VH-VL binders against q9yh85r1066to1250. Designs and how they scored, part 3

Target 1, 185 residues: q9yh85r1066to1250
Amino acid sequence: ASCIVSGYGHYLTFDGFSFDFQSSCALVLCTTIHGACERSDTFPTFTVTVTAKNEDRDTSLACVVKQVEVEVFNYYIVIHRAYKYTVMINNERLYLPLKLGQGKVNIFAFGFHIVVETDFGLKVVYDWKTFLSVTIPRSFQNLTYGLCGRYNGNPDDDLVAAGGTPRFGVTDFVQSWAKRDTFCR

## First folded at step 20 (VH-VL)

Design m5
Fold by ESMFold2, look of step 21:
Structure m5 (fold): chain C 185 residues (1-185), chain A 121 residues (1-121), chain B 107 residues (1-107)
Amino acid sequence: as target 1 above (185 residues)
Amino acid sequence: QVQLVQSGAEVKKPGSSVKVSCKASGYTFSDYFMSWVRQAPGQGLEWIGGIIPEFGYTNYNAKFQGRVTITVDKSTTTAYMELSSLRSEDTAVYFCAREPGRSYPYGMDVWGQGTTVTVSS
Amino acid sequence: DIQMTQSPSSLSASVGDRVTITCKASQSIDSYVAWYQQKPGKAPKFLIYAASSLQSGVPDRFSGSGSGTDFTLTISSLQPEDFATYFCQQSYDNPYTFGQGTKLEIK
């Protein structure tokens, strides 16, 4: 299944629920780590975080995807639209293409997209502008949280806050998955 | 032997549409970005758009957005470009061209022979 | 859109001449430039990628250079088969854009 972020803050969850929200905070899109830091030796853990930029003065550039972060296999991968065809890996900037951990993570350009793919089936596809797609295999059903929802076939339960409680309002849901820093909002 | 073989010439009336095919052979179709580029008589080259066959994602030149659809059929290794609402300035030779994927942008290393589309009333 | 401006638009030269064609991008595009040769009635032929790397099977009299905004294609000793139109193309950003072309005519 795929979760999609598109222009003007449009989100489509793994289970097909759609919502709109604009935020300049880094937002957890999809994570296998929730609440009490549960980890499984059977399945890889990962987190995908998206940062958008809203520029109200210039409607042609409103709500672009500025940065995508992928944490997997102890790699901290940062993709920033200002540095095309490079990525930060654990605070070191490297040029594409990249093969990490003997193929555990592959990062490359394809057309006007950057692709991060892992040996367990995580795929992150970003067009350097407004389109971001996260695809996970069926083995992660019921294992994910974040703005992409639960991946359990039920769109009605996709709005689970970071604290593990259901939310009915999109604003509270999105803000619960925000990574706070000194520059957020 | 890598080849891109395109469909034959088309003569169209204004307001109609055209669909050009591009049959790929001699390589792994899903590993290459497929672009469409046109050239009006006596003019330069203009990129129309392209598609990632593996994922089905497209990119379009904004000048053609809303009039162009690019698709692939992976089972026949064939790409298609459909241009609608044709007008006289769309008269051109239309090329398909591949670019290596899974790397960094190289450029279009293999081109089809071109398909002449003439829009005339 | 990133504009690619070629110079000259045309030129005449003799066999054996050294020929230089330039291409200027409207913004920095690092080294993401390709060069193509197109003969009348034919599809473009890929010559140079990454500004300076020669495609396999292309004669070594062709070379490319540049980074940022300014790029050149050089033919060190012109041959009769080199008369054609030459295009630069940026592959940095959507849409891909080409220079207007340089017609190289054999004198």
Scores: ipSAE 0.634, ipTM 0.838, lowest interface PAE 1.3, mean pLDDT 87
Fold by OpenDDE, look of step 21:
Structure m5 (fold): chain C 185 residues (1-185), chain A 121 residues (1-121), chain B 107 residues (1-107)
Amino acid sequence: as target 1 above (185 residues)
Amino acid sequence: QVQLVQSGAEVKKPGSSVKVSCKASGYTFSDYFMSWVRQAPGQGLEWIGGIIPEFGYTNYNAKFQGRVTITVDKSTTTAYMELSSLRSEDTAVYFCAREPGRSYPYGMDVWGQGTTVTVSS
Amino acid sequence: DIQMTQSPSSLSASVGDRVTITCKASQSIDSYVAWYQQKPGKAPKFLIYAASSLQSGVPDRFSGSGSGTDFTLTISSLQPEDFATYFCQQSYDNPYTFGQGTKLEIK
């Protein structure tokens, strides 16, 4: 299933729940749950984070994706809008295409998109503008949380905050997944 | 052998629509970006749009936004380009062309033979 | 849109000549440039990407160079089959854009 971030702060979870939100904070889209089931310990862990930026347009306020972060296999991958067709791997800027860990991670340009894919089926697609998709295999059902939800076929339980507590409002839900720092309180 | 085979010539009236097909064979269809490019008589090349077959994600030239739709049928490894509200200035040869998506280099390395679309009253 | 200004629009040359075609981008596009050859009534043929990637089946007399905004296609020794129209193309940003073309004619 795919989780989509598009346009002007539009989000679509793995289970098809849609909501709108604009934030300049780094937000956790998807991260793996530890100990959710016996099988969870056999699966790779990963985290996808998105940072958006509000930009004034001629007729409306646009929310563009400024930065995408992918943590997987002890690689910290940073894709920034300002550095098209390049990525930061553990604080080193490299040009595409790239294969990391003897093929565990494959990063390449596909038309106007950058694609990060792993050998276990994680796919991150970003167009350096307003479109971001995160795709994970069915084997990860009920093994993820974040803004993209639980991926369990039930969109009604997608508003789960960090720590596993259900939230009733989109604002509270999204804010719970924000990485707090000096610029994001 | 790798090849792209396009549908036959079209003659259309202004205001109508045309749908051109591009059948791909000899390679993994989903691993290549598929572009549509046109060339008016005696003119240069103009990119219309493209699609990632694996995901169905499309990119369009803003010049054609709202009038063009690019799709694929993965089961038949065929790409389609539909252009609506046709005008006389849309008269051109239309090409499909693949571009490597997973490996360097990133040029349009294989082209269809072209489809002539004539728009006239 | 990124403009690709190609020069010259046309040139005449003889077999054996060294030919140079230039393409200038309106903004930096790193090395995301492709060159094509087109003969009358045919689809464009991919020649080379950037400065180092020559397409399989393309003679070594073709070479590409440049980065940033200025790019060059060079034919070191022109052959009879090389008389055609040549196009540069940027693949850095949406939309893809082409140079207006250079028609290479026999002198």
Scores: ipSAE 0.879, ipTM 0.942, lowest interface PAE 0.6, mean pLDDT 93

## First folded at step 21 (VH-VL)

Design j4
Fold by ESMFold2, fold request of step 25:
Structure j4 (fold): chain C 185 residues (1-185), chain A 121 residues (1-121), chain B 107 residues (1-107)
Amino acid sequence: as target 1 above (185 residues)
Amino acid sequence: QVQLVQSGAEVKKPGSSVKVSCKASGYTFSDYFMSWVRQAPGQGLEWIGGIIPEFGYTNYNAKFQGRVTITVDKSTTTAYMELSSLRSEDTAVYFCAREPGRSYPYGMDVWGQGTTVTVSS
Amino acid sequence: DIQMTQSPSSLSASVGDRVTITCKASQSIDSYVAWYQQKPGKAPKFLIYAASSLQSGVPDRFSGSGSGTDFTLTISSLQPEDFATYFCQQLYDNPYTFGQGTKLEIK
C-alpha cells in the first residue's frame, strides 16, 4: 500500500482517504511506535516524518516538501531539498548512492526522485519538491499510525490522533501528529 | 544487447495528438529511468520528461505540462509518450533514452533511433 | 530552468589537433554534467558523466573537467571520426537542459 503527499498539501492515506492541510511543522506520516510496541521484536520499527514549506513567491502555488526524515534500523536519515543528492545519516552528510548495513537500507536517485528502500519492504520516494510517497508491505496491516492512517482497509478510521482517539476534523488530526519545535506552535 | 526501438514516423495536423512507442530489450527495464527528448530540425536537444517504470512516477518539463503523458507497459517493456494539441513548432525528431536508476544523476547512456513527427496543415 | 551555454558554437580543426569545448551553467550544479556526441541523422552518443568520468567504450582522448558552473570537454588528439556536434547536459534540476551544441568541422 502507498501513502501520498502532493504539492497542495494533499494527503492520501494507505486506505484511500484523502484530505488537505498546509503546515510548516514536521508531521509524522507513518510510524510503528506506540501502535506496535508489544510486537517490536517481531518486526522492524520505523518512523517517516515530513516537513513542508507553505510560503514561496507565488502564494497561489502548492506547498513544497522541504524535508523527509526516516528512522529505521538505528539509522536516522534526513533528506533536505536544499542538499540534493546527499543525505544525512546519523549526523553525517553522504553522497548518493548508499547501501547501509549490507543492503538493509538502500538510498539512491532515480530520475528527479530520491528513493529510500529497506530489506523489509519500506519504500520512501521523494521528488525534491512536492511529491512524497511511502509504501509498506501487507505485513504492516494494523501496525501503523500517523497521517497515512491505520492500513486496515477502512478509510473511515484513518483520522486517529496520536494516542489513539478520533479527532473532530482534519486540523486536530494533523496537529496531533505534529512534532513540536521552535517553529511549530 | 541493449536496444531501444521506436515506432515509425508520423505526419499530423495541428490540434491533433501523437503517441510514440519505445520498446526496450536486453536489460532490466525497471532499473532505468526512461526519458523523452526531442530535436527540431537544425536545433538542439530538448528534454520532455521521463518515468520510473516500476511505479509510473513521472517528471515533466513544465513547458510541456498539460500536453504530454508518459506511460509504460511493464509486461511488454515499452514506454509511450503522447503529445496533444500539436503545433507546427512540435515538428521534431523524438528520442527515447534510458538513464541508470538506483544511482546518482548519471546521463542518458542508450538512445532510441528517433521518431520523426511532422506537424503541418 | 538552468541554462547551459556552450562555447564556441562552431569550430574548425585538423586531425591531430587538441580541441576544447566549454559549457557554463547559469547556477552551480556541482558536477552533475554529461557530454554527448551527435553525428548527422543519428541519436546522441554518451561520452562523459559526472563532469569528468569517461563512459566505457569511449576513447581516452576524450576527457572532461569542471565543477560548479564551468565545464570543459577536451579531445587531446582529434581523429576523423570525431567531427560531430557536441552537447553538454546538466542533471542537477528539473528540467534536464542541454547546451546549444558545438559543431566541430574539418578544416
Scores: ipSAE 0.700, ipTM 0.877, lowest interface PAE 1.0, mean pLDDT 86
Fold by OpenDDE, look of step 22:
Structure j4 (fold): chain C 185 residues (1-185), chain A 121 residues (1-121), chain B 107 residues (1-107)
Amino acid sequence: as target 1 above (185 residues)
Amino acid sequence: QVQLVQSGAEVKKPGSSVKVSCKASGYTFSDYFMSWVRQAPGQGLEWIGGIIPEFGYTNYNAKFQGRVTITVDKSTTTAYMELSSLRSEDTAVYFCAREPGRSYPYGMDVWGQGTTVTVSS
Amino acid sequence: DIQMTQSPSSLSASVGDRVTITCKASQSIDSYVAWYQQKPGKAPKFLIYAASSLQSGVPDRFSGSGSGTDFTLTISSLQPEDFATYFCQQLYDNPYTFGQGTKLEIK
């Protein structure tokens, strides 16, 4: 299933729950549940994080994806919209296409998109503008959480904060997944 | 061998729609970005839009936004371009063209033979 | 949109001549440029990407150079089959855009 971030802060979870939110904080879209995936090499751990920003357009305020982060196989992958067709791998900027870990991670440009795919089926697609998709295999059902939800076929329980605590409001839900730093408190 | 075969010539009235097909063969359909490009008589090339067949994600030239729809049928390895609200200025040869999505070189390395679309009252 | 300004619009040359076609982008596109050859009634033919990737089957008398905003297609020794229209294309940003073309004619 795919989780979609688009346009003006629109989110669509793996289970089809949609919500709107605008934040300049780095937000965890999808991360494996700690303890659930670590017992098997079949289900490696990963985290996808998105940072958006508001941008004024001619007729409307749009929310653009500024940066996408993918943590997988001890690689810290950073994709920034200001550096098209490049990525930062563990703080080193490299040009596409790239194969990491003997092909466990492939990163390439596909038209106007950058694609990060792993050998276990994680796919991250980003157009360096307003569109971001995260796709994971069915085998990860109920093994992930974040803004993309639990991926268990039930959109009603997608508002789950870190640690598995249900939330009842979108604002509280999204804020619970914000990475706090100097600029995001 | 690799080839893109497009549907036949079309003659349309202003305000109508046209849907052009592009049958791909000889390669892994989902691994290549499929673009549509047109060329008016005696003019240059104009990119209309494209699609990633694997994901179905489309990109359109804003000039055609709202009038063009690009789709694919992966089971038949066929790409489609539908252009609505046709006007005389849409008279052109329309090409489909593939572009490598996973490797070099970048660029449209295989083209269809073109489909002539004539819009006239 | 990124504008690709191609020059010259037309060029007359003789067999054996060295021919140079230039393309200027309205903004930096790094090396994301492609060149095409088109003959009357035919689809464009891919020639070369950037400065290093000559398409299979394309004679080595064709070469590309440039980066940033200025790009060049060079035919080292023009052959009879090279008389055609040539186009540059930027592959850097949406939408893809082409130069207006250079018609290479026999002198």
Scores: ipSAE 0.876, ipTM 0.940, lowest interface PAE 0.6, mean pLDDT 93
Fold by OpenDDE, last read:
Structure j4 (fold): chain C 185 residues (1-185), chain A 121 residues (1-121), chain B 107 residues (1-107)
Amino acid sequence: as target 1 above (185 residues)
Amino acid sequence: QVQLVQSGAEVKKPGSSVKVSCKASGYTFSDYFMSWVRQAPGQGLEWIGGIIPEFGYTNYNAKFQGRVTITVDKSTTTAYMELSSLRSEDTAVYFCAREPGRSYPYGMDVWGQGTTVTVSS
Amino acid sequence: DIQMTQSPSSLSASVGDRVTITCKASQSIDSYVAWYQQKPGKAPKFLIYAASSLQSGVPDRFSGSGSGTDFTLTISSLQPEDFATYFCQQLYDNPYTFGQGTKLEIK
């Protein structure tokens, strides 16, 4: 299933729940839970984070994806729109294409998109502008949290806060997944 | 062995639509970005749009936005370009061309033979 | 859109000559440039990406250079089969854009 972030702050969860929100904070789109499910300790985990910025244009407010972060296999991958066709891997800037961990992670440009793929089926696609998609295999059903939801076939329970508590409001839901720092409290 | 074979020439009236096909063979269809490029008589090349077959994500030249639709049929490894509301200035040779998405070199390394589309009243 | 200004529009040369075609981008595109050769009635043929990625089957007399905004295609020693029209293309941003073309004619 795919989770979509598009311009103007549009979000579509894995289960098809749609909501709108605009924030300049780094937001956790998708993170896997470990230990809560009786699965193997070797089951892969990952976290995808997005930072967007509202741009006031003459006709509309566009929400531009400024930065995408992917944490997987002890790699910290940072994709910034200002550094097109490059990525930062564990604080080192590298040029595409890249293969990490003997092909466990592949990062490449595909047309106007950058694609991050893992050997377990995670796919992150970003166009360096307003479009971001996160695709994960069915094996991750009921294992995901974040703005992309629970991935359990039920869009009505996708609003689960970072603490694991269901929320009813989109604002409260999104804010719970914001990474707090000096500029995002 | 790698080949892009396009459909035959088209003659259309203004206001009508044309759909050109591009059959790909000899390579992994989903690993290459498929572009459509046109060339008016005696003129240069103009990019129309493209698609990532694996995901179905399309990108269009804003000049054609609203009039062009690019699709693929992965089962037949065929790409399509449909252009509506045809005008006389749409008269051109239309090319499909693949671009590597997972490896170097970047660029349109394989082209179809071209499809002549003539728009005339 | 990124404009690719190609020069010259046409040139005449003789077999054995060194030929240089220039392409200028309206903004920095790093090294994301491709060059094509087109003969009458045929589809464009991919020649080279950037400065060192020569397409398989393309003679090594063809070379690319440049970065940022200024790019050059060079034919070190022109051969009879090289008379054609050449195009540059930027692969940096949407939409893809091409230079106006350079028609290389026999002198």
Scores: ipSAE 0.902, ipTM 0.955, lowest interface PAE 0.5, mean pLDDT 94
Fold by ESMFold2, fold request of step 25:
Order: structure tokens, then C-alpha cells, then sequence
Structure j4 (fold): chain C 185 residues (1-185), chain A 121 residues (1-121), chain B 107 residues (1-107)
């Protein structure tokens, strides 16, 4: 299953629900670490976070994916559009391609995309501008939360807020998955 | 061993479309980005777009966005480029070329022989 | 789009000469530059990747250098088979763009 972020703040969840939202906050797109389900002895845990950049608040065309963060195993991976063909891994900036943990994580360029792959089937693809996709294997059904939804075949419950409570409005849903900081209220 | 073999020359009228094929052999098709590049008579090289065969994700030169579609058939290891609404300015030799995936930006290490497309009334 | 400007557009040289072709990018592109050789009626042939690394099977009389905006291709001792048109290409940003070409002619 794939979850897609595209230009103009367009989101398509694992279950096919689509919504639009523009934010400059860092937003949790997909995580297996949520409340009581923070750890699974059956499958690896991960979190994918996206940050968009609004260059002009008067235009719906200003939603560029600025940064993608992938936390997996003991790696904290930061991909920033200003630093093409490099990634920050645990506070160290490295050039592509990378093979981490004897192949547990592979990071490489492919055309005008950067790809992060894991040995358990997580795949994150980002074009350095407006397109981001997160693909997970079927084994993660019912194990994920975030803006990409629940991956359970039911788009009606994709709007689950942080803390596990359902939400009905897109704004409340998105804000619940926002990482707050000085620039994000 | 490694080869990219393209379909034959085509003569087209303005306003029509053309679909050029590129058959890959001798390597793992899904490990390479497949690009299309054209060269008008006596002119330089112009990149049209490309595709990641395994994922189907494309990159297009904005100049051609809306007129070009790049696809692959993984079962036959064949890439296709379709250009619509042809104009006389589209008369060129069209090349497919592969670039190593799973790398950094490397360059197009193997090229097809080229397909001449002539657009005339 | 990133513009790649080659110099010269053509040059004449003799077998055994050392020749240098330059390519300037309209913005910094790190070292993401490739060089190609193209003979009349043929597809381009890949020579140099990452601005300075020689592709396998390319004679060692070819070399590349540069980073940022200024790049060069050098042929240290010109051979008869080296008379061709040479192109640089940036691979930093969409779309890929090529220099306009440098035609290397025999004197």
C-alpha cells in the first residue's frame, strides 16, 4: 500500500481517502509508535514525518515538501531539499548512496528521486520538491497511524488523532499529528 | 551484452502522436532509470523525461508536460515514450538512455541507437 | 532550468595535442556533471561521471575536473578517434540539461 503527498498539500491515505491541507508544521505521516501500540515484537517500528514550506501565504501553489524524516531502527534520517543528494543520519551529513546496518537501510538516488528502503519493506520516495510516497507491506495492516491513516481497508477511520481518538474534521486531524515548535502553533 | 534497441523511424503529420519503444536486454531492468533524450538536426541534446521502472514514478521536463507519457512494461523490459500534438519542431532523433539507479546522479551510461521522427505535412 | 555553457563551440587540433573544453553552470551543481562524446550519426558515448571520474573502458588520456560552476574535460594526447562533438550534462536538478556542444575538428 502507498500513501502519497503531492503538490498543493494533497494527501492520499493507504486506504484511498484523500484530503487537502497546507501547513508548515512537521506532520507525522506514518508511524507504528502510537500510544499503546508503540512497540511490536513482531515487526520493526518506524516513523515518517513530512514538513512542507509555504513560501507565499497568498497562494495554494506554495506547498513544497521541504523535509522528510525517517526514524527506523537506531537511525534518525533527515532529508532536506536544500541539501540534495545528501542525508543527515544521527547528526552526520553523508553523501548518497548509503548502506546502513549491512543492508537494513539503503538510501540512494534514482532519477530525480531519493529512495529510503528497509529490509522489512518500508519504502520512502521523495522527488526533492512536491512528491512524497510511503509504501509499507501488507504485514503492517492495522499497525499504522498518522496522516496516511490506519491501513485497514476502511477510509472512514483514517482520521484518528494522536492519542487514538477519532476526529471528524481535517483541520483537527492534521493538527493532532503536528509536531509543535516555535514556528508551528 | 547490455543493449537498448529502439523501434524504427517514423514519419508523422502535425497534430498526430508518436510512440517510440526501447527494448532493454543484458541487465536488470529495474535497477536503472530510463530516460528519453532528443536531438533535432544539427542541434544539441534535450532531455524529455524518464521513469523508475520498478515504481513507475516519472520525471518530466516541464517543456513537455502535458504532451508526453513515459511508460514501461517490466515483463518485456521495454520502455515507451509517447509524444502527442506533434509539431514540425518535434522533428528529431529520439534516444532512450539508462542511468544507474541505487546510486548518486551518475550519467547515462548506455544509449539506444536512436529513432528518427519526422513531422511534416 | 540550469544552463550549461560550453566553450569553445568548436576547435581545431592535431593528433598529439592537448585540448581542454570548459563548461559553466548557471548555478552551483556540486560535482554532478557528466561528459559525453558523440560522433556523427551515432548516439552519445559516456566518458566522465561525477565531474572527474573516468567511466570504465574510456582511455586514460581523458580526464575531467571541477566543482561548483566551472568544469573541464581534457584530452592529454589527441588520437584520430577523438575527433567528435563533446557535451557536458548537469545531473543536479530537473530537467537534465546539456551544454550546446564543442566540435573538435582535425587541422
Amino acid sequence: as target 1 above (185 residues)
Amino acid sequence: QVQLVQSGAEVKKPGSSVKVSCKASGYTFSDYFMSWVRQAPGQGLEWIGGIIPEFGYTNYNAKFQGRVTITVDKSTTTAYMELSSLRSEDTAVYFCAREPGRSYPYGMDVWGQGTTVTVSS
Amino acid sequence: DIQMTQSPSSLSASVGDRVTITCKASQSIDSYVAWYQQKPGKAPKFLIYAASSLQSGVPDRFSGSGSGTDFTLTISSLQPEDFATYFCQQLYDNPYTFGQGTKLEIK
Scores: ipSAE 0.728, ipTM 0.888, lowest interface PAE 0.9, mean pLDDT 87

